# Miniprotein binders against q9bqp7, part 46

Target 1, 240 residues: q9bqp7
Amino acid sequence: VPQNWFPIFNPERSDKPNASDPSVPLKIPLQRNVIPSVTRVLQQTMTKQQVFLLERWKQRMILELGEDGFKEYTSNVFLQGKRFHEALESILSPQETLKERDENLLKSGYIESVQHILKDVSGVRALESAVQHETLNYIGLLDCVAEYQGKLCVIDWKTSEKPKPFIQSTFDNPLQVVAYMGAMNHDTNYSFQVQCGLIVVAYKDGSPAHPHFMDAELCSQYWTKWLLRLEEYTEKKKNQ

## First folded at step 26 (miniprotein)

Design Qn12
Fold by ESMFold2, fold request of step 28:
Structure Qn12 (fold): chain B 240 residues (1-240), chain A 104 residues (1-104)
Amino acid sequence: as target 1 above (240 residues)
Amino acid sequence: SPELAKELVQSVEWLLKEVEELLRMGDLWYAAWMARLAVDFAEDTGDPELIRRVAELLVRVARIAGSPDLVEEAIRVFEELARRNPDPEIREIAELAIRRLREL
């Protein structure tokens, strides 16, 4: 259990955004800061077993693809993920113009894969937006806050090339989502809060994406695990 | 090396513990995903008893989840396990798991 428990939800905030007037989704800029990011906290607090399995996976990939082949593979995974996120930000922007949208970006198997999910997404409140937990002192950059099937969610978009998944990006994804959620719920740049999470796993071949919904109860349980990781990170930095 | 083999077994044991926690939390999709990973790394150990333990866990996760997609993904994992391994004990583990999954 964490020594310094803190709630994921803010009882002084509404769980419904005000939608009486159409608005552009929030995009709070990320600023350079001394406080740690969610991804840095997670990277610096992986268990020895998690590190071992990731290294073992990398060695298998190098054996299969060669060192140059693995380097190309990892570069392509990063590029595909970046382009996918850019496409989704463009698609979900209510004031998108042709000048702001690259049509080649919209033509991919990953975008085909998520179409059935996107028709259930509405009420977009934030896109590629910074969050800061003032009390716990961490920052992040979330992908999207929107309603999914009527539930306001922090949404994280993920690409998958099924036979060769990038294991690191999957192990801690739920912790990343709830960390963003907790930060948003306690960030003065936001006037509303979110109680649910959604991880969307899109496939390169266009197969229907998997929507992994996390209700408030599940988010609270992952929040406890996030607090432990943050506590571990903080103790390591005190002793350096 | 002996040290790497021990660390691999310990890491598979860690995965098994994480799957049980995910089941307790009710995160059935992540439990299934991590159980599939555990099968893959257990295969790498070459230890039939460890492979049997993770196979039984993946079958149980699929049963609890009741999702046709997760059942089919689990079946594919065991089909590949049987295809890659000439060891009849490992093939028997995979084939039994497939039969149990098809009865769902």
Scores: ipSAE 0.821, ipTM 0.924, lowest interface PAE 0.6, mean pLDDT 87
Fold by OpenDDE base, fold request of step 28:
Structure Qn12 (fold): chain B 240 residues (1-240), chain A 104 residues (1-104)
Amino acid sequence: as target 1 above (240 residues)
Amino acid sequence: SPELAKELVQSVEWLLKEVEELLRMGDLWYAAWMARLAVDFAEDTGDPELIRRVAELLVRVARIAGSPDLVEEAIRVFEELARRNPDPEIREIAELAIRRLREL
């Protein structure tokens, strides 16, 4: 049990987004400060087993691709991920904010992969927006807050080149989503509350993306796990 | 090295525990994902008994989930396991898992 329990949901906020919420998605810039990001907390608190498995995967990839090939692969994965997020932001942004859509960004297998998910996405409230949990002292950049099949969700978009999951980012994905949710629900920059999460895995070959929906109960369970990781991080930093 | 082999087995055992926890939590999608990952790393051990245990867990997850997509993904994992392994025992494990999944 976490020593410093904090609720994921804010009882002072309405579960329903106010009809007065701006039609334009929020895009709060990430402030570079001393406050740790969700990603940093998760990376610094990986288990020995997670670290080992990631290293084994890396070694297998180097054996297959060579060292230079693996570096190129890694660089391409990051670039593709970035371009995919940029494309999604462009797609989900209101038409008035659509700068000249780089048509080349939209012509990707990843975009094709998520088309069926995008059909169920509406009511976009935030895109690439920073969240801060003032009490728990962490920050994050969430990909999207929108309605999925009529339920308001924190949506996190992932890319996979192979039907096999990209191991590096996958162990703690649910924790990342609930960390963003909990921060947003207590961030004064946001007037609404989110109770659900959605992880979407997009594939490079354009095969249908896999949605993983997390209801409020499942999010609450992962929130407890997140709090434990945050406590571990805080303890490690005090000892450095 | 024997040490690396031991650490790999321990890490696969850890994955199995994580899958059981995910099942307890009711996150069947992520349980299936982690179980597929466990199959991939268990394959690296070449230990048929460990592979069998992981395979049984993935089949169980797929059965509980009842999702056609998760069942098909599990089948693909085992088809690939059978294809990549010349060991008849590992092939038998994979083939048995596929048969069980198709009966769902």
Scores: ipSAE 0.804, ipTM 0.912, lowest interface PAE 0.6, mean pLDDT 90
Fold by ESMFold2, fold request of step 28:
Structure Qn12 (fold): chain B 240 residues (1-240), chain A 104 residues (1-104)
Amino acid sequence: as target 1 above (240 residues)
Amino acid sequence: SPELAKELVQSVEWLLKEVEELLRMGDLWYAAWMARLAVDFAEDTGDPELIRRVAELLVRVARIAGSPDLVEEAIRVFEELARRNPDPEIREIAELAIRRLREL
């Protein structure tokens, strides 16, 4: 139970964009400041069991691949994720610029994996855009805000190579999405509100991506868990 | 070491509790994902009783979710469990789980 509950939705905002919204997606720059990011809060508040399991997984991978092999593996996973996000931002922008950036981005198995999802995505309102919760004092950089099957969502894109992915970022994905949602709903750079989330898990082999839809009720339940993580982070900082 | 083995068991038990919470919240995809993760780490303990408990949980989650993709992913988990483990008790657990999943 959080001690300092705060609502994820802003009752002073419409859940529909008004006619004055820009015709191109918002891309608010991430500012350098001292308030914590969503990802830092989540990293610093993992339970000891999550930390133990992550370390156990790392040691298994090091035994299998060697130290250098593991470093190469993690570097490749990072690069593939970065390229995937770049490709999606280009595809979802009003104008395509992939020929200027890297045409190989479109030939990714991950891009093939999401094609059926992209057909249901429309009304893109934000891409790679900063959010700040001025009351709760945290920031983030969300991947996308768009309609999915008629519902305006905060959308997070994830890559996966195996049924058992590296678990650290997957473990807290729903918390990350709702933290961005809450921040956006209370950020004066945005004139609209979002009540749903979508996590899209794309597969390297091109298999159909999984669209994990989170309705408002589920988002509210994850929001409570996010508030607990933020409270824990804040308490740790007070001891410093 | 004995201390790491104890922490591993405690962490698997923590995963079981998290899966039940995800079921209560109605997040069936994440419940299935975390249940599959629990099977993997339960295998690492070598404890057939714990492996059986997490296997039964994954089967239950897959039944509740009713998704063909989640059922197939669960079957693959148990196929790999059986392949990696010569212990007859662990093989029986995996084979029973696969039969239950295929009846869905």
Scores: ipSAE 0.822, ipTM 0.925, lowest interface PAE 0.6, mean pLDDT 87
Fold by OpenDDE base, last read:
Structure Qn12 (fold): chain B 240 residues (1-240), chain A 104 residues (1-104)
Amino acid sequence: as target 1 above (240 residues)
Amino acid sequence: SPELAKELVQSVEWLLKEVEELLRMGDLWYAAWMARLAVDFAEDTGDPELIRRVAELLVRVARIAGSPDLVEEAIRVFEELARRNPDPEIREIAELAIRRLREL
């Protein structure tokens, strides 16, 4: 049980969208501060087993691709991920704010992969927006807040070149999502609350993306795990 | 090294525990994902018994989930396992898993 319990959901906020929610998605810039990011907390609190498996995967990939090939692969994964997020932001942004859609960004297997998911996405409230949990003292940059199949979700978009996902980004994905939810639900910049999460894994070959929906109950369970990771991080930093 | 092999086995055992926890939590999608990962790392051990245990777990997850997509993904994992492994015992494990998944 976490020593510093804090609820994931804010009882002071309504689950119902206020009719007055701006039609334009929120895009709060991430401020560089001494406050740790969700990603940093998760990275610094990986288990020995997670670290080992990641290293093992890396070594296997180096054996397959060579060292230079692996560096190139990693760079490409990063670039493709970035481009995918940029493309999604462009797609999910209101038409009036659509800067010149780089048509080249839209021509990707990843975009093809998520088309069936995008059909079920509506009511976009935030895109690439910073969240801060003031009490628990962490920050994050969430990909998207939107309705998926009529349920308001924090959506996290992931890219996978192979059917086997890039392991580094996958072990703690549910924790990342709920961390963003908890922060958003208590961030004064947001007037609404989210109770559900969605992880979408897009594939480079255009194969149908896999949606992982997390309901409020599942999110609450992962929230407990997140709090434990946050406590571990805090303890490690005190001992440095 | 024997030490690395031991640590790999321990890490696979850890993954198995994580899958069981995910099942307990009701996160079947992530349980399946972690189980597929466990198959991949178990393969590296070359231990048929460990591979069998992981395979059985993935089949169980797929069965519980009842999702055609998860079943298909699991089948693909085992087809690849069978293809990549010259060990008849590992191939048999994979083939048996595929048969079980097709019966769902």
Scores: ipSAE 0.808, ipTM 0.914, lowest interface PAE 0.6, mean pLDDT 90
Fold by OpenDDE base, last read:
Structure Qn12 (fold): chain B 240 residues (1-240), chain A 104 residues (1-104)
Amino acid sequence: as target 1 above (240 residues)
Amino acid sequence: SPELAKELVQSVEWLLKEVEELLRMGDLWYAAWMARLAVDFAEDTGDPELIRRVAELLVRVARIAGSPDLVEEAIRVFEELARRNPDPEIREIAELAIRRLREL
């Protein structure tokens, strides 16, 4: 049990989607400060087993691709992920901002992969927007807040070149999503609350993306795990 | 090295515990994902008993989930396991798992 328990949901915010669909999704810039990001907290609090498995995976990839090949692969994965997020931001943005659709960004297998998910996405409230939890003192950049099948979700988009997901991003994905939810729900820049999460894994070959929906109960359970990771990070930093 | 092999086994055992926790939490999708990952790393050990345990867990997760997609993904994992391994014992584990999954 976390020593410093804090709720994931804000009782002061209504669960009712305020009827004012913001005409424009929120895009709050991430401020550079001394506050740790969600990603940093998770990376610094990985278990020895997670670290080992990631290193083992890396070694296998280097044996297959060579060292330079692995560097190139990693760079390409990063670039493809970035382009995919840019394409999604363009797709999910209001039509007025769509004038310069780089058609080349939309012709990816990843975009094809998520088409069936995008059909169920509506009511986009935030895109590539910073969140800050003022009390728990962490920040993050969330990909998307939108309705999925009529439920308001924090959506996190992932890319996988192979049917087997990129292992580096996989262990803590649910924690990342709930960390963003908890921060957003207590960030004064946001007037609404989110109770659900959605992780979408897109595939390079255009095969149907896998949606992982997390309801409020599951999010609450992962929130407890996130709080423990945050406490571990905080303790680790005090001892440095 | 024997030390790396031991650490790999320990890490797979950790994954098995994580899968059990995910099942307890009711996150069947992520349980299945982690179980598939456990199969991949267990294969690297070449230990048939560990592979069997992981295989049984993945089958159990798929059974609990009752999702055709998760069942199909698990079948694919075991088909690949059977294809890549010349060890008859590992092949039999994979084939048995596939049979069990097809009965879901």
Scores: ipSAE 0.808, ipTM 0.915, lowest interface PAE 0.6, mean pLDDT 90

Design Qn12
Fold by OpenDDE base, look of step 26:
Structure Qn12 (fold): chain B 240 residues (1-240), chain A 104 residues (1-104)
Amino acid sequence: as target 1 above (240 residues)
Amino acid sequence: SPELAKELVQSVEWLLKEVEELLRMGDLWYAAWMARLAVDFAEDTGDPELIRRVAELLVRVARIAGSPDLVEEAIRVFEELARRNPDPEIREIAELAIRRLREL
């Protein structure tokens, strides 16, 4: 049980988007601060088993691809992920930004993969926007806040190659999403709150992306796990 | 090394516990994903008993989820497991798992 329990949801905020919310998605810049990012917290609080599995995976990949091949693979995965996020931001941005769409960014298997998900995405509230939890003292950059099938979600886009998923992108993803939810729900820059999470795993081959929907109950369960990780991080930093 | 093997087994046992927790939480997709990961690392141990345990768990997750996509993915995992392993015991485990999945 977390020592410092804090709610994921803000009772002072309405779940209903105010009709006055600008038609333009929020894009709050991430400020460089001493405040740890969600990603940093998660990375620094990985279990010995997680670390081992990641290292073992890396070693297997190096054996398969060679050292240079693995570096290239890692670089390509990163670049593909970046391009995918850029393409999604362009797609989900208001029509005024459509003129600057690099058609080449839209011609990817990952974009093809998510097409069926995008059909269910509406009411985009934020894109590539920073969140800060003022009380719990962490920050993050969320990919998207939008309605998925009529439910307002923090959406996190992930890229995967079939048949071997990129192990680094999936272990703590639910924790990342709920961390962003909790931060957004308590960030004064946002007038609304989210109750659901969505992790979308896009596939390079264009096969249908997987929508991992997290309802409020599941989010609450992961929130408890996130709080424990945050406490562990905080304790670890006090001892350094 | 024996030490690496031990650590790998411990990590697979950890994954199995995580899958059980995910099942308890009702996160069936992540349970399946973690179980699949457990298959990959169990394979690295070369221990047929451990592979069997992980295989049974993945089949159970797929059964609970009732998702055709998860079932088909699990089948692909076991087909690949059978393909990569010359050990008849591991092949039998994989083939049995496939048969069980096709019966869902």
Scores: ipSAE 0.802, ipTM 0.908, lowest interface PAE 0.6, mean pLDDT 90
Fold by OpenDDE base, fold request of step 28:
Structure Qn12 (fold): chain B 240 residues (1-240), chain A 104 residues (1-104)
Amino acid sequence: as target 1 above (240 residues)
Amino acid sequence: SPELAKELVQSVEWLLKEVEELLRMGDLWYAAWMARLAVDFAEDTGDPELIRRVAELLVRVARIAGSPDLVEEAIRVFEELARRNPDPEIREIAELAIRRLREL
């Protein structure tokens, strides 16, 4: 049980978007400060087993690709991920803000992969927007807040080049989503709350993306795990 | 090294525990995801007993989930396991898992 319990949901906020919610998605800039990011907290609190498995995976990849090949692979994965997020931001942005869509960004296997998911996405509230939990003292940059099949979700988009997951992005993904959710629900820059999460794994070959929907109950369970990781991080930093 | 082999086994055992926790939480999608990962790392051990345990867990997850997609993904994992392994015992484990999944 977390020592510093804090609710994931804000009872002071409505689940229903206020009629005054702007039609334009929020894009709060990330302030680089001393506050740890969700990603940093998760990375610094990985288990010995997670670290070991990641290293084993890396070693296998180096054996397959060579050291330079692995560096190139890693760089390519990062670049593809970035381009995919940029493309999604462009797609999900209001048409009035659709400046010069780089058509090349839209012609990716990853975009093809998520088309069936995008059909069920509506009511975009935030895109590439910073969240801060002032009380728990962490920040993050969430990909998207939108309705998926009529349910408001924090959506996190992942890219996978192979059917086998990029292991580095496999661990703690649900924790990342709920961390963003909990922060957003208590961030004063947001007037609404989210109760659901969605992880979407897009594939480079254009095969149908896999959606993982997390309801409020599942999110609450992961929130408890997130709080434990945050406490562990805080303790480790006090001892450094 | 024997030490690395031991750590790998321990890490796979950890993954098995994580899958059980995910099942308890009701996150069947992520349970299946982690179970597939466990199969991949168990394969690296070359230990048929460990591979069997992980295979049984993945089959169980797929059964509980009842999702055709998760079943097919599990089948693909075992088909690949059978294809990549010259060890008849590992192939038998994979083939048995496939048969069990096809019966769902």
Scores: ipSAE 0.809, ipTM 0.915, lowest interface PAE 0.6, mean pLDDT 90
Fold by ESMFold2, last read:
Order: C-alpha cells, then structure tokens, then sequence
Structure Qn12 (fold): chain B 240 residues (1-240), chain A 104 residues (1-104)
C-alpha cells in the first residue's frame, strides 16, 4: 500500500541474454552522495520491535561470551564478511585482473561452503557495483549480478555462523536485494534488466551454503515492502 | 523490568505476524528462519502458552516448506529448548514439536 508506487521492472529493457555483454563484469564506482543508501534507509526504518529484539540478542551474546568475547565475535564477523566478499569478487573476475589474490582468502570455510553454488553461477555481469534509482533517489552497492541455474539474478553473499546467526542484516536482506534490483533496472549505467534475486548463505564450517532464490513474483512483493520503508524514511527526514 | 517483559512479549507477537506475512508471500525459508527466531525469544518470556504458539507455527512452516534442511534446523531449535528448560510444560512442548517434525 505505498502511496508513491513505482515499478521494479523497466518495460524499456529486455531480459533476454545480450550477445554484446562485456567480458569483464561492470564495476560502477559508488559515490558518496547526499542521497540515502539502501542500508541507511533500512537501518533508520527498523520497527521498535526489530530494534528491541536486536538489543536483546546482543545482551544475550554478551552474557554468554563476555564483553571481550562479543567484541571479538563482532570484529570477526566483519572481517570474515569483508574477506568473503573480496574472495568472491576475485573468484568471479577474469584471471586477467591485475589485482593480487590473497591465498588465505581462498582457503576459508565460507569459500568451501559456496563451491556447489559457484558451479551453477555463470555469465557474471556486475561485481561490487553501484546502482542508483534516480526517480526514487536512493543508491546502493550490489555484490553480484550473474546467472544462477540459467536465471539472471542480483546475488547477495551472506556469512553465517551456526548456531549463532547474525541477526542484524538478516531481517531486511530481501529488501536490500530488491532495492538494488529496482535501482539497477532504472539506472542508465546498465543496459540489461534483472528479475530474480539470490541470497547465498554461506557457513563458516564449510557446510553447503543455502541458495535462497527469489523469483520475479516474490521480488515484486518484497519491492512493495521496500517502497514502504523508503516512504517511511522520506517522511521521517521531512519531519526532522 | 515489567516494561522490558511487556516489550518482549509484544516483539514476539510481532515476529508471529511477520512469519504469517512471509507465508502469505511464499517465502518459506525466511518464514522458517523468523519462526525459529520467535521460538528463541519466546523462551525468554517464560510463557508456555506463547512458546506453544510459536512452536506450532514453526512446525506448520516446516510442514508447508517440506525441506529436510528446514526440518533439521527446527528440530535443533526444540532440542535446545528442551535442554535449557527444566519446566516440564516447556519440555513437553519441545518434545511434541520434535515428534511432529520427525513425522515429516
């Protein structure tokens, strides 16, 4: 029930494979702008209940691990996530890149966890690439656009530690994916359209990652929820 | 405090509503994930009736999804619930849920 509805798909774009697609994935630079990022919008529009549950979870982790243990846990989550994304960008880029690969990045349990997923990934169109929705005025940095089992997807890579799931990003991850999708489909830096999403949940112990596929219908439903969050953000900023 | 206890119950009830919305949308994996989260926080309330409600919801989500992975994750949630709680009512809730999940 957004008051300012906008379509997630662009009728001016084809979703057919493009024979002239670049051999090197797109990597549009992210510019620090005054327009809000997807993650900022989501962070500032969490419900009171979501904020309460995250704080409660944090307190339980501190009680179990101690303050120093929780600091180490959060630091490790951040570092491993960063290294995981760096490794995946390297793996999915052509070997012709001049960037030196860190062998330790390639030997993580998370990388082992996603191997069966990577076998089904092809046709990489974008890696760590900025998107902007000019009409709705938001920006983001997506992880990957590639085919998964023959479907072109916006792909988001997530790390998870069983049994201590990382709650902070998981609540709104599908909204993040569709926000990137909608922006890409209306961003003049891109000539193609994406209708599906994929969230890949990788596990530290190397257990097979979960591929959470989101078809166009599901993406459209999450898009409606994203638009509501964006409207809430806009209203919040007007009244401050 | 009484205020925190009230907010916890309200937040668990909010999670239940979110799970129903995810079911309506057809996102069964996220529905299961959020239902597992709801069980975890319902345990904190100490309210067996609320724990029973969220347990029944998680079992229903797992049944609808039909995924062995989701069933296994749900069973682990209830095994931990039973392990952590001496209250026989909570143990019965967990054991019933495990039996229902194993029958899937």
Amino acid sequence: as target 1 above (240 residues)
Amino acid sequence: SPELAKELVQSVEWLLKEVEELLRMGDLWYAAWMARLAVDFAEDTGDPELIRRVAELLVRVARIAGSPDLVEEAIRVFEELARRNPDPEIREIAELAIRRLREL
Scores: ipSAE 0.810, ipTM 0.917, lowest interface PAE 0.7, mean pLDDT 87
Fold by ESMFold2, last read:
Structure Qn12 (fold): chain B 240 residues (1-240), chain A 104 residues (1-104)
Amino acid sequence: as target 1 above (240 residues)
Amino acid sequence: SPELAKELVQSVEWLLKEVEELLRMGDLWYAAWMARLAVDFAEDTGDPELIRRVAELLVRVARIAGSPDLVEEAIRVFEELARRNPDPEIREIAELAIRRLREL
């Protein structure tokens, strides 16, 4: 258990639907500062076993692809992920149409993979928006806040080239989601509160994406694990 | 090296414990994903006893989840395990796991 537990929700903010929410999704700009990002905290607090398994996976990939082949593979995966996120932001923006978007950006197996998920997404409240936990002092850039099948969620989009997912991102993704959730709930730029999460894993071949819903209880349990990682990071930074 | 082989086994043991924690939390999808990952790294050890243990765990996770998607994904994992491994002990582990998954 963490030494200084802190609640994921903000007691001074209602978590029920707000009829006065804006019609255009929020996009709070990310500001460069000295406080750590969620992804940096997670990267620097992996267990020795996580580090070993990630390195083992990298070495197996390098053996299969060669050093240059692996660099090309990781660069391609990164670019496809970036394009996927850009496409989703464009698709989910209420001020854009498909005709006004880059057709190549929308022509992707990953986009085909998520079509059935997108039909259940509504009430988009935030897209590619910065969050800062003003008490716990960490920052992030979340992908999306919207309703999924009637439940307001922090939604994180991930890509996977079946049959084996990219190990680094998948391991800590639930912690990333709840960290963003906690930050949003304690960020004065936001007037609403979120207690559910959704991780959507899209497939390169267009196969139907998997929607992984995390209810409030599950998010609370992952929140405890996030607090431990943040606490560990803070202690390491003192001893740098 | 012998040190890397031992550390790999220890890391697979750690994955097994993480899967049990995910089951306790009720995150059945992540439990299944991590169990599939454990099968992959257990295969890397070449240790049939460890492979059997992680295979049994993945079957158990799929049974608890009751999800057709998780069952089908687990079956694919064991089909590939059997295809990649000439060792008859490992093939038997995979075939038994597939049989158990199809009976769900």
Scores: ipSAE 0.820, ipTM 0.929, lowest interface PAE 0.6, mean pLDDT 86
Fold by ESMFold2, fold request of step 28:
Structure Qn12 (fold): chain B 240 residues (1-240), chain A 104 residues (1-104)
Amino acid sequence: as target 1 above (240 residues)
Amino acid sequence: SPELAKELVQSVEWLLKEVEELLRMGDLWYAAWMARLAVDFAEDTGDPELIRRVAELLVRVARIAGSPDLVEEAIRVFEELARRNPDPEIREIAELAIRRLREL
């Protein structure tokens, strides 16, 4: 167990929206701070085995594509991911024009891939919004908070090219989601809390995306693993 | 080198432990994903006994999950394993796994 356990849920906070909740999704600005981000914590606490396997996968890709080809591949993956997140924020935000939404929706296999998921998404409460865990001292930028099939979720959007799986952040995706959830539940900028998570894996060819739902029990189990990673990070920085 | 080969085996064994933990947690999709990854890196070792162990684990994960999509994805993994490997022992492991998955 973690040395310093802290609950993922806030017992003093309601699950339900109230009359004071805004009609426009929240987008809390990311404040630059000296405290670590979720992604930095996860990157700095990968196991020796995670690092080894990622490096071996990278070398295989370089052998197949060449060094310049691999650099282009990783740049394209990053750009496609960025465009996908921007498109989804536009689609889910009431402030985007209909023309821009329709264009983004029609131009990407990834957007085609998530159409069946989006039909089950409603009640969008936050988009591309900063979260800070004020007690545990970490920050993040979550993709989306919305209801999925009637359950309020922290939603994380991921892109995947099936023939060549990108493993760089996949090991820790559930930890990223629960870290954002815990931060939001203990962030004074938010008046509500979330107990479920959803990771949506979209495919470049437009094949139906996989909705990976994490209920409260599963989130609590991943939260324990996140707390261990945060403790490891803190111990490493104390000794530097 | 012997050192890199040992580290690869240790990393595959770590993946096996992670798959068991994911099964315990009930995260069947991630268990299947990590088991498929374990097959890929076990193939890289060239060790038929390790490949057999991870193949049996992936079949077990697919059976527990009961998902047609996860079963089909596992079959594709073993079809590729058989296609890539001339070693008859590895081909037999892959073909046995495919037969077991199709009986689900």
Scores: ipSAE 0.815, ipTM 0.922, lowest interface PAE 0.6, mean pLDDT 87

